# Designs tried in a protein design chat: VH-VL binders against Imidazole glycerol phosphate synthase subunit HisH (hisH). Part 17

Target 1, 208 residues: Imidazole glycerol phosphate synthase subunit HisH (hisH), of Pelagibacter ubique (q4fnt5)
Amino acid sequence: MNVTIVDYNSGNISSVINSFKEVAKDKVNIEVTSDLNKIRSSDKVVLPGQGSFKSCVDALNAINGLVETLNEFTVTNKKPLLGICVGLQMFADLGYEETETKGLGWISGKVSKIDNQNNKFKLPHIGWNEINIVKESKIFEGIKNKSHMYFVHSYEFIPDDKSVISATTDYSSNIVCSVEKENIFGTQFHPEKSDKLGLKIIENFLNL

## First folded at step 4 (VH-VL)

Design s01 (framework fv_navenibart)
Fold by ESMFold2-Fast, scan of step 4:
Structure s01 (fold): chain C 208 residues (1-208), chain A 123 residues (1-123), chain B 107 residues (1-107)
Amino acid sequence: as target 1 above (208 residues)
Amino acid sequence: QVQLVQSGAEVKKPGSSVKVSCKASGYTFTSYYMHWVRQAPGQGLEWIGWINPSGGSTNYNAKFQGRVTITVDKSTTTAYMELSSLRSEDTAVYFCAREGYSSGWYEDAMDVWGQGTTVTVSS
Amino acid sequence: DIQMTQSPSSLSASVGDRVTITCKASQDISNYVAWYQQKPGKAPKFLIYDASNLETGVPDRFSGSGSGTDFTLTISSLQPEDFATYFCQQYYSYPYTFGQGTKLEIK
């Protein structure tokens, strides 16, 4: 099995690379690249993201043919894709971080700043927090409800269709922290920073 | 005070179109989604769709897709719902309603409603 | 589409009574349910969101409960102004759908 972690200059993805290689060991080939042919031929793709929604979308668009190739992989060929943090957020139609920016549009919705109730809650939402699993999801196989995952974000993805939400977390409000739509998976939290349970999520994705 | 004021009653013939307005005041218009919902005589509520006044994006109930258009005019803080190819089954009271903003749109409940616009389709 | 079915379609009660209205979803919708009150000739009024959270300004005699497929609106001590039609709404999936309504009438 060949799995590509898309390297599109999205910030430091070393933890994502290291965690996927740790889980994959010698059973799964992990490639780190933006090469379009490698992405097309992969069995699964991981879309990480760090930085602002706008900076990541701009970086993705800066590589000629990359968005088209990801659309072909994900939407046309329906192969498994996992978005992490801003990677999940880029599934949206629009993001409002800094300025209005068009996302990938794979899951109808918006990315907006967490309502911290006039500074009653600190932003970013940083640290360990419990997830509430709201529906059965393949990536949560063997993960108990109320498990802790690691978060660091000031913006949230709000899908228009709530049926795609697989998990939420409580911080100032109910925050969507995981989505699943057919072959498309995303986590707002960082499985690569979430210890053994995060590695289990990575394992579940690789076992799809 | 937050208020939504809708245009007056309409009587239309089958096959025509109707455009209902909803003027918002008392809040930041572009910070809240605006929904349209209808209610046929003696029946329940039926969701038509929404618009995000900030970017103009819309989402429509598939039942109305192709016949409904929701728009906004940010300068007058007014939302519009236009329904075409009217049939007698479209006779209803049409409401605009603001989506409650509770910690990042997660509420999806409609916290402020317009007074309603009666649309009668009859020949 | 997700179907929301309310029971009963109508009920008669007296001031001071405890009233319970139920709402059943055709599939698991977690807690993504809102409740509205509608008086004749008026627009709906928002009461409850996320199945059990009371909107600011709504009297505490109103409460909601439930998760999954079965939801309940309770009025603990009915007041004259509470005679109205009540609707549940799911916002789990598009299109958003409402129950058919429960008409609460004076006995």
Scores: ipSAE 0.006, ipTM 0.494, lowest interface PAE 13.8, mean pLDDT 88

Design s02 (from s01 with light chain D28S N31S D50A N53S E55Q T56S Y91S Y94T; framework fv_navenibart)
Fold by ESMFold2-Fast, scan of step 4:
Structure s02 (fold): chain C 208 residues (1-208), chain A 123 residues (1-123), chain B 107 residues (1-107)
Amino acid sequence: as target 1 above (208 residues)
Amino acid sequence: QVQLVQSGAEVKKPGSSVKVSCKASGYTFTSYYMHWVRQAPGQGLEWIGWINPSGGSTNYNAKFQGRVTITVDKSTTTAYMELSSLRSEDTAVYFCAREGYSSGWYEDAMDVWGQGTTVTVSS
Amino acid sequence: DIQMTQSPSSLSASVGDRVTITCKASQSISSYVAWYQQKPGKAPKFLIYAASSLQSGVPDRFSGSGSGTDFTLTISSLQPEDFATYFCQQSYSTPYTFGQGTKLEIK
C-alpha cells in the first residue's frame, strides 16, 4: 500500500512524517512529495497544513496541477484522504484568516476565528482537550468518547451540513474537531502530537 | 444596534415576480448568513433559503428551486429575495433573518429577524 | 427532509402554571434545535438555541431540554406576556424545518 503525505511547501511537517512512518513500519510505503503522478497512483493521501488558511491555500495553488490532481483523487476517484489541522480547514468553501480566501470546496462551509467571548478564552486554543464523538467514524474505531487530543489553532471550520461532523470539542463554544464525508476525513487536532491515541487514529486511517 | 429592515408590502398578479429587500445595520454584514423564511396567513414558518454574504454562495429549499434567487449588495449591506412565477399560494409574510456564526457552532440560530414583508398574489 | 412535529397544537393555561411543549424530529438531529416565540403580527423572537441554551435577555422561567429526536420547551411559571405561538426549528441539515407551532392561550 502506497500513501502520500502532500509536501506543498506549507512549512515543517516532520511530526506528521515521523508518526505515519512509525505506524506504517514496513507494511505501508509512505511517500512525502507533491509529485502529481505519485499522488494519482497512491492508495491514500494525507493533506497536512501548517500556517494560516491563506498561506496554505496559496501554497497548494502555487504548484501547477496540484489542486486538480487532489480533486481527481478525492472527489472523482473517491480515494481516502485525511486532512490535518489546516488540511481539514481547506475542505471549506471560504476561509477568513487574514483575507477572504477560497478553499477546496469539498465540504461546504467556512473557516472563521474562534469566538473567544471578549477574551474570556485565550487564543490559540492550545493543549490537550477532550473530543466528543457525535457519530460513528472509521478513524475513531477503538477510540473512547472523551479521549484527549492535542490542539493548536485560532480558527475553526463550520460546515453547513452538520451530518459530516464526527467529533466536537468544548473550548469557548462547541468546536468541530473532526469530519467524515464518505472517503474524506479531517481532524482539527493533530494526531501526530496526540500520543498513543493519535497514533491509533493514524493506524485506523491506514487500515481503511 | 443590530437591525434588519425590510421593504414594504407588495401586491402582485399571478405569473409575475417580486423582489423583497432586507437592509442590515449594526453588525459586520459578511460575518453572518442571511435566511429567508415565509409564513402564509394562519400557517407556520417555511424556510426558503440562505445566502453567505461574504462569498455569495446560496442554498435553496427544493420546493422553490428554479423560482427563487437570493442575492446581496455588500456596499449597501442589503439582502434580496426574488421569487418568480408567482401563484396565489405564494401569498405570505416574507421574513429575512440573520444566523449567527461568530458565537460558535452550537449557538447558530436565527437570532435577529426583519419585521416582515407582506406579499399578496391576486388577480 | 427532516420533519418537526410539535405537541400539542394548542393549549390553554393560567398565569402561574407550568407549561410543557414537545417537539419530535423524524431523525436524530443531536442538539441542533432552536425555539422561537411569535405574537400576532410580529416576527418570531429567538428564545433558545442548541436545545437548552437560553438567549441573553430571555427570562429564566423558559428552559429547553432534549437531544436526538425528542425536545421540550418548558415555562416554569407562566406570565401574561407568555401567551403566544411557539415554534421549534432544526438546523442540523438543509432545508431548515420548523414545527407546525403550538398556540398557548389564556384559560
Scores: ipSAE 0.007, ipTM 0.489, lowest interface PAE 13.5, mean pLDDT 88

Design s03 (framework fv_navenibart)
Fold by ESMFold2-Fast, scan of step 4:
Structure s03 (fold): chain C 208 residues (1-208), chain A 124 residues (1-124), chain B 107 residues (1-107)
Amino acid sequence: as target 1 above (208 residues)
Amino acid sequence: QVQLVQSGAEVKKPGSSVKVSCKASGYTFTSYYMHWVRQAPGQGLEWIGWINPSGGSTNYNAKFQGRVTITVDKSTTTAYMELSSLRSEDTAVYFCARDYYDSSGYYPEGMDVWGQGTTVTVSS
Amino acid sequence: DIQMTQSPSSLSASVGDRVTITCKASQDISNYVAWYQQKPGKAPKFLIYDASNLETGVPDRFSGSGSGTDFTLTISSLQPEDFATYFCQQYYSYPYTFGQGTKLEIK
């Protein structure tokens, strides 16, 4: 099986690459590219992201044909896609980080700044925190409720349809930290930085 | 030196409650989850639950849910386990135990430091 | 709940013997297994985590292996202080569960 990690100049993705290769070993071919033909021919796609919502969306749009190819892969052909951090956030209709920016629109919702209770809570939300698994999810096969994952973010994805939420985390409020809609998976936390449990999530995605 | 020191033995009547304490020293109390485990005479170990001393969140074995409450007092670095509606089958040694934290993270990988145990006898 | 079954329930051995204790999980638990040693009247002592990783300070005659459903604890050259009860524990799923124990006795 072939799996592409989309390299669209969204910052350092070395940890994502290393973690996927560690899990895949010689059973799964991991490609790191923005080549449209390689994305189209992949069995699964990973959309990482670091930086602001706007900068990542702009970076995707800067590569001619990339958004269209990802839409074809994910929406038209319904092949598995995992979004990580800002990658999950870009599923939204709109993001409000810096400016109002149109996202991919794959899961109706918005990305807005975490309500930090008049600065009672510091942003970013950074470090290890528990996840609350709120529904059965293929990504969480063998993962215990209340497991710790690594977070670093100031913005949260708020889906309009709560049924897509697979996990939340407690920081100033219940924050959505994982979604699942058919073939579309996303995590707000970084499985590539979440030690053995993060690798298990990657393994679960590769086993879809 | 890391150590957990528990309160002394208790003899209780059926239907009453017991509260066992576990005082931690020698480490950062809020950095490690605290477990409670019991052992009936001549029997194996049974997990009761854990608490995260930092935020106070708990997770209880369903067998004890509704009867057990685990709390902490951060100012005295002490964890407590209270078990209510005691039955004769609750007669056991009750242990507190620190969650193992390996250098890579906070994932629970077993229990590395244990209290000496508190014997609770429920006489019928 | 995940059931942990140890075999044997007890065994007799002599100093210098190689001893193997087995632990079987009722379902796949990957490598999320710890092993403990308990002497009469004492709290359990942590030996091994993640099926095969030895806790600091535990003698290297102790080793663990296994993944999935089948796990083993081995003592390569039994010493007098090793006569105790040994327990496996899974931490894959709540509630955490222990094996019933294996009592290692002097032959």
Scores: ipSAE 0.006, ipTM 0.453, lowest interface PAE 14.7, mean pLDDT 88

Design u01 (framework fv_temelimab)
Fold by ESMFold2-Fast, scan of step 4:
Structure u01 (fold): chain C 208 residues (1-208), chain A 123 residues (1-123), chain B 106 residues (1-106)
Amino acid sequence: as target 1 above (208 residues)
Amino acid sequence: QVQLVQSGAEVKKPGSSVKVSCKASGYTFTSYYMHWVRQAPGQGLEWIGWINPNSGGTNYNQKFKGRATITADKSTSTAYMELSSLRSEDTAVYYCAREGYSSGWYEDAFDYWGQGTLVTVSS
Amino acid sequence: QIQLTQSPSSLSASVGDRVTITCSASSSVSYMYWYQQKPGKAPKAWIYAASSLQSGVPSRFSGSGSGTDYTLTISSLQPEDFATYYCQQYDSYPYTFGGGTKVEIK
């Protein structure tokens, strides 16, 4: 099996690469590339994101044909894709970090700054926090409700269709921290930074 | 304010072990990875490994695997690095360093460092 | 293991000079990090993600580069800038540092 981690120059993705290779070992081939043909031929794709919504969307768009290829892989051919952090956020129609920016539009919704209640809560939402699993999800197989995952973000993805939400976390309000829509998976938290349980989520994705 | 305070200088004999501490304050200890880096006199920096203080999970540079043990005590917000089977070439200043977070608004680097602990290995 | 080679190993410069130091990686890295170290002191984070200045770092410092070639530039050297600068890759294990570039008073 071939799995591509999309390297579109969005930031340091070494933790993602190392965690996926650790889980995959010799059984799964992990490619790190933005090569369109390699993405098309992959069995699964991982879309990490680091930095602002705008910087990541701009970086994707800077590579001719990349967004079209990801749409073909994910929407047309229905192959598994995992978005991590800003990668999950880019599923949205629009993001408001810095400027109003058009996302991938794979899951209707918007990315907005976490309501910190007049600075009662610090941003970013950073560190370990409990997830509340709100529906059965393939990537949460064997993960207990209230497990701790690692977060670092100031913006949240708010889907219009709440049925896509697979997990939330409590920080100033209920924040969406994972979505699942058919072949499309995303986590707001960083499984690559969430120790053994994060590696289990990666393993679950690779076993789809 | 974030602060990392390390234990004092040590003088050790070849074949012994040393355990250096790093006490963290000014932030949530369990939210950040802690790294250990050393610097031999007049030389550059060399990465030893890291610990996730929340889980106790570790990762080591293969050069030190089997000799270095990194641990953390949540109750005292203190990380430790123990190096066994000491040789004269292990003489160095040992640093703890916090890994910063990656996000649109923040750094992803070793953003805060301890003051360093000189370990001298001599017969 | 990714090897980082810094050039030059040392340089002598005067206050007001433009100083450029380079870091070359043995294989492509996504981002480069830079640290400043003064004698007897711990390294201090200086530039992250190749080009972003750490809080408190003067604007005369800049970083650039991609792939295997990265640069730290000081546009107008000040007395407090005399130090050793280290690059670091944070792309793959083991994390590695360059050999350092010592910026000395001329």
Scores: ipSAE 0.006, ipTM 0.454, lowest interface PAE 14.6, mean pLDDT 87

Design u02 (framework fv_temelimab)
Fold by ESMFold2-Fast, scan of step 4:
Structure u02 (fold): chain C 208 residues (1-208), chain A 124 residues (1-124), chain B 106 residues (1-106)
Amino acid sequence: as target 1 above (208 residues)
Amino acid sequence: QVQLVQSGAEVKKPGSSVKVSCKASGYTFTSYYMHWVRQAPGQGLEWIGWINPNSGGTNYNQKFKGRATITADKSTSTAYMELSSLRSEDTAVYYCARDYYDSSGYYPDAFDYWGQGTLVTVSS
Amino acid sequence: QIQLTQSPSSLSASVGDRVTITCSASSSVSYMYWYQQKPGKAPKAWIYAASSLQSGVPSRFSGSGSGTDYTLTISSLQPEDFATYYCQQYDSYPYTFGGGTKVEIK
């Protein structure tokens, strides 16, 4: 099996690369690239992201043919894709970080700043927090409800259709931290920074 | 033990180019992004750009686009920063710095290890 | 571009004093870091994500803040704390640093 982690120059993805290679070992071939042919031929794709919604979307758009290739892989061919952190957020129609920016539009919704209740809560939402698994999800197989995952974010993805939400976390409000829509998976938390349980989520994705 | 060892000081004329090296050891070179940061004498720090040594992908501060070129050689675990069309205001200590990731997940990415710095003096 | 403004630019304090330096961002940031730099040396990572100390950093140091306002505090200044401290945002490109705060011990 061939799995591509999309390297689109959006920030440091070394932890994602290291965690996927650690889980895959010799059983799964992990490639780190923005090469369109390698993405097309992959069995699964991982879309990480670091930085603002706008900077990541701009970086994707800067590579000729990349968004079109990801749309073909994900929407047309229905192959598994995992978005991590800003990667999840880019599934949205629109993001409001820095400016109003059009996302990938794979899951209707918006990315907006977490309501920190007039500064009663710190932003970013950083550190370990419990996830509330709200529906069965393939990536949560073997993960107990209320497990702790690592978060670092100030913006949240708010899907229009709540049925896509697979997990939430409690911080200032009920924040969406994982979505699943058919072949499309995303986590707001960083499985690559969430110790053994985060690696289990990576393993579950690779075993789809 | 992680070490970043940079090339020695250089004196250059205005309009010339300089290429600074940063040799990494003690870790897997392709697993961490490498940044370049400069500091003019008595002044603060200024980010130039980064390279992903695995892919060769780069990102630059707009101020340096077109003048700075960052490269990496996986076979020697060495990163390079070349700055062209040098001006007197480019006189600075140039640092390479490794992006950081703590395996425990408690710390976000940061610049955890720095080279010793390379003084580049641009004088008429 | 996000501009970071540090205050004060320099300060002198006695051993045992509580010292607070501030870093103000022109726009809200999620990722703020602090570095310690001693004369003639490269910067050293000191505080990550506003409040987490790097391994080996003395417990007298602390960081706090969110949004646009961040602080680094030294609860009981020691002679080895003579240095310039820089904040840095890692939130958006280009990554920017504050102008630095030079801490001198009398």
Scores: ipSAE 0.005, ipTM 0.472, lowest interface PAE 13.2, mean pLDDT 87

Design v01 (from a12 with heavy chain W33Y T35S G50Y; framework fv_cemiplimab)
Fold by ESMFold2-Fast, scan of step 4:
Structure v01 (fold): chain C 208 residues (1-208), chain A 123 residues (1-123), chain B 107 residues (1-107)
Amino acid sequence: as target 1 above (208 residues)
Amino acid sequence: EVQLLESGGVLVQPGGSLRLSCAASGFTFSSYYMSWVRQAPGKGLEWVSYISGSGGSTYFADSVKGRFTISRDNSKNTLYLQMNSLKGEDTAVYYCARDEWELPGYYDYFDYWGQGTLVTVSS
Amino acid sequence: DIQMTQSPSSLSASVGDSITITCRASQSISSYLNWYQQKPGKAPNLLIYAASSLQSGVPSRFSGSGSGTDFTLTIRTLQPEDFATYYCQQSYSTPYTFGPGTVVDFR
């Protein structure tokens, strides 16, 4: 099995690479690339993202043919894809971080700043927090409800169709922290920074 | 069956360096996270560092971060702890421990420990 | 960092007694708690993992319970070889942290 981590100059790619290689070992081939033919031929794809929605979308669009190739892989061919942090957020139609920016449009919804209730809560939402698993999910196999994951974000993805929500977390409001739509998976938290439980999520994705 | 044997503990001057080794046998070494745990004379246990089976992930306690480096040689079934800029407070017995896990839930625990090697940092 | 505390710091007991040691975490750690026994001059050895699972080869007089922040280790019908120091340890998140230990002494 071949799994590609898309290298488009996102800030979290090093820790993501190390965690995926640790879980995969010699059983799964992990490639780090933006090569269109390698992405197209992969069995699974990981789309990491850290930084602003706009900077990540701009970076994807700066590589000729990359968005079209990801659309073909994910939407047309229905192959498994995991989005991490801003990678999950880019599934949206629109993001409002810095400027209004069009996302990938794979899951209808918008990315907006977390309502911190007149500074009652600090932004970014940084640190460990409990997840509320709201439906059975393939990537949460063996993960208990109320498990802690590591978060670093000021913006949240608000899907239009609530049936895609697989987990939420409580911080200033009920924040979506994981989505699942057929072959498309995303986490707002960083499994690569969530210790052994994060590695279990990575393992579950690789075993799809 | 499973054996872990530490070596390298000696008397070292403050500011000095020392490398500890842990020789593993009786299991597939490359498949396990490995940790170093220390214990100062008459005190409790303090976790120092871990390294993943492939060597791709490491973590350190704040007390040693920047001074200690953990590494492994899977071809020799050996775990290492490189200790630099040693301080009196680093005086301890250093244990090598195997990090086993259980699924589902990925519960991990130290199921085998070496007998320890004493590091003394003193003039 | 997750802080671990144990109570009592030490206790005196006689062979045949039943004793309980408590461990508390500064935040919820679900069931990611392990118990270790250490005899003087020896390495620690694993007794209980995942809060309540008995390690193979450990006598059935040892048992663990609890979840979240509060955990207990119970030793029923204390034997001479059980006089030792007992440590709890959270494996929920890095850095791993141990409790300060509970010394179980004769008397």
Scores: ipSAE 0.006, ipTM 0.461, lowest interface PAE 15.1, mean pLDDT 89

Design v02 (from a12 with heavy chain E100S E102S D108S; framework fv_cemiplimab)
Fold by ESMFold2-Fast, scan of step 4:
Structure v02 (fold): chain C 208 residues (1-208), chain A 123 residues (1-123), chain B 107 residues (1-107)
Amino acid sequence: as target 1 above (208 residues)
Amino acid sequence: EVQLLESGGVLVQPGGSLRLSCAASGFTFSSYWMTWVRQAPGKGLEWVSGISGSGGSTYFADSVKGRFTISRDNSKNTLYLQMNSLKGEDTAVYYCARDSWSLPGYYSYFDYWGQGTLVTVSS
Amino acid sequence: DIQMTQSPSSLSASVGDSITITCRASQSISSYLNWYQQKPGKAPNLLIYAASSLQSGVPSRFSGSGSGTDFTLTIRTLQPEDFATYYCQQSYSTPYTFGPGTVVDFR
């Protein structure tokens, strides 16, 4: 099986690469590339993101044909895709980090700054926090409710249809931290930084 | 004004099947999760099943999982509950309710309820 | 599944009394708790959502409090129309579960 981690020059994705290669070992071929033909021929795709919503969306759009190829892979051909952190956020229609920016539009919704209740809670939301699994999800197979994942973010993805929400976390309010819509999966937390349980999520995605 | 009207409740024999309907009006039906809640005679409320606005996600109580199916037709503003392999313990008034939610927090709550339809499972 | 319990199972009260009903979850549900009122022969109606938010149109004599596992519904200055059965319900995770109900009767 061939799995591509999209390298679109948006920041440091070394932890994502290392974690996927460690889980895959010799059973799954992990490619790190923005090559359109390799993405098209992949069995699964991982869309990481580090930095702001705007910087990541701009980086995707800077590579001619990349967004179109990802749309074909994900929306037209319905192959599995996992978005991590800003990767999940880019599923949205619009992001408001710094400027109003159009996302991929794969899951209707907006990316807005976490309501920190007049500075009662500090941003970013950083560190380990519990997830509340709110529906059965393929990537949460063998993961218990209230498991701890690692977070580092100031913005949240707010889907228009709550049926896509697979997990939330409590920080100032109940924040969406995972979504699932058919072949599309995303986590706000960083499985690559979440120790053994994070690696289990990666393994579950690879076993789809 | 929001209105929900259940129909389909009748006497049915154990092992039989029945489909309930809930006609919705006064709101954008496809924008809301919908739910079925039942109440056995003289007993408390029991959540049965829920369905997302698009119909893409469905959830069931353990007592009905594998026997009941929830569905919706957004073009007709109608919610359905297909009940198979009915048992005596399924005897109850079945309520249709709108599953509202709001941000922040994604809190779910049932803000409007129909009048209920009685299903009796007996020989 | 999350089990919900209520206490008392029933209580007798007079018009003008203040009463409290307790609801307990078998595990932490944060603030994902709703309160419903049901009168004989009628469908339930929503009173409180998100543990403490008063539903539009519900009299201010109703209030909710609590978080985690322990929650209370308070009715101040009980009115004749408040004699009913009250249910708590968790919306933290599916399957959603209701408490067994508390019957509020005339003294």
Scores: ipSAE 0.007, ipTM 0.475, lowest interface PAE 12.6, mean pLDDT 89

Design v04 (from v01 with heavy chain D99E E100G E102T P104S D108P; framework fv_cemiplimab)
Fold by ESMFold2-Fast, scan of step 4:
Structure v04 (fold): chain C 208 residues (1-208), chain A 123 residues (1-123), chain B 107 residues (1-107)
Amino acid sequence: as target 1 above (208 residues)
Amino acid sequence: EVQLLESGGVLVQPGGSLRLSCAASGFTFSSYYMSWVRQAPGKGLEWVSYISGSGGSTYFADSVKGRFTISRDNSKNTLYLQMNSLKGEDTAVYYCAREGWTLSGYYPYFDYWGQGTLVTVSS
Amino acid sequence: DIQMTQSPSSLSASVGDSITITCRASQSISSYLNWYQQKPGKAPNLLIYAASSLQSGVPSRFSGSGSGTDFTLTIRTLQPEDFATYYCQQSYSTPYTFGPGTVVDFR
């Protein structure tokens, strides 16, 4: 099985690479690349991201044919894709970080700054926090409700359709921290930074 | 004011089909999961099915899976339950219910219920 | 499927009494437990959600507690309108399941 982690110059993704390789061992081939042919031939794709919504979308668009190839892989061919942090956020129609920016549009919704209740809560939302699993999901197999995951973000993805939400977390308000729509999976938290439970999520994704 | 009103319950022969409707008003219908819950005469509550706000996700209790389908028309604020291959055991009052949402966490609960519509399956 | 049980199946009480109803899940459901009241010939109405949160408009004499597998509904200073059937329900996973109900009758 071939799994590509998309390297589109979105910042440091070494933790994602190391965690996937640790889980995959010799059973799954992990490629780190933006090569369009390797993405097309992959069994699964991981879309990480670090930085603002705008900077990551701009970085994807800077590579000729990359967004089209990801759309073909994910929307047309219905192959499994996992978005991590900004990767999940880019599923949205629009993001408002720094400027209004068009996302991938795979899941209708917007990315906006967390309402921190008149500064009662600090941004970023950083550290370990409990997840509330709101529906059965293959990536949460073997993971108990109220498990702790690691977060670091100031913006949130607000899907228009609540049925895509697989988990939420409580910080200032109810924040979406995981979505699932058919073959499309995303986490706002960082499984690569969430110890054994994070590795279990990676394992579950690889076992789809 | 949130209102849910079921209709369509009648006497049906075993093996027959029937479609129930639930008219919703007083809230943004497309933003809520909706469920059907039934209650056989003199018995307890049994959850039957749910449908997501967009209609993209559905789930059914094993007792009705393959025989019932749930659907919605968000332009008409109406929820439907299509019941096929009806059995005597399907005799019940059928309630439509709205699945509520909290800002402090997604804990599903039925915050509003319709009055119910009686379906009798008998010869 | 997660199985829900309630005890007692029925109880008799007088106005002014305090009563407790217990609900048990066959596996841990965290705080994904709701309580409903149903009067004869009427639809159920929500009393408590998320194990202990009182629904808006519900009198404060109703309270819920518990987590995991064991849950309790308490009604303090029972009023005439409280004579009804009470159901617990888990929403932790599908299919959603209800307890068999507890009938609270006037003595």
Scores: ipSAE 0.006, ipTM 0.460, lowest interface PAE 14.2, mean pLDDT 89

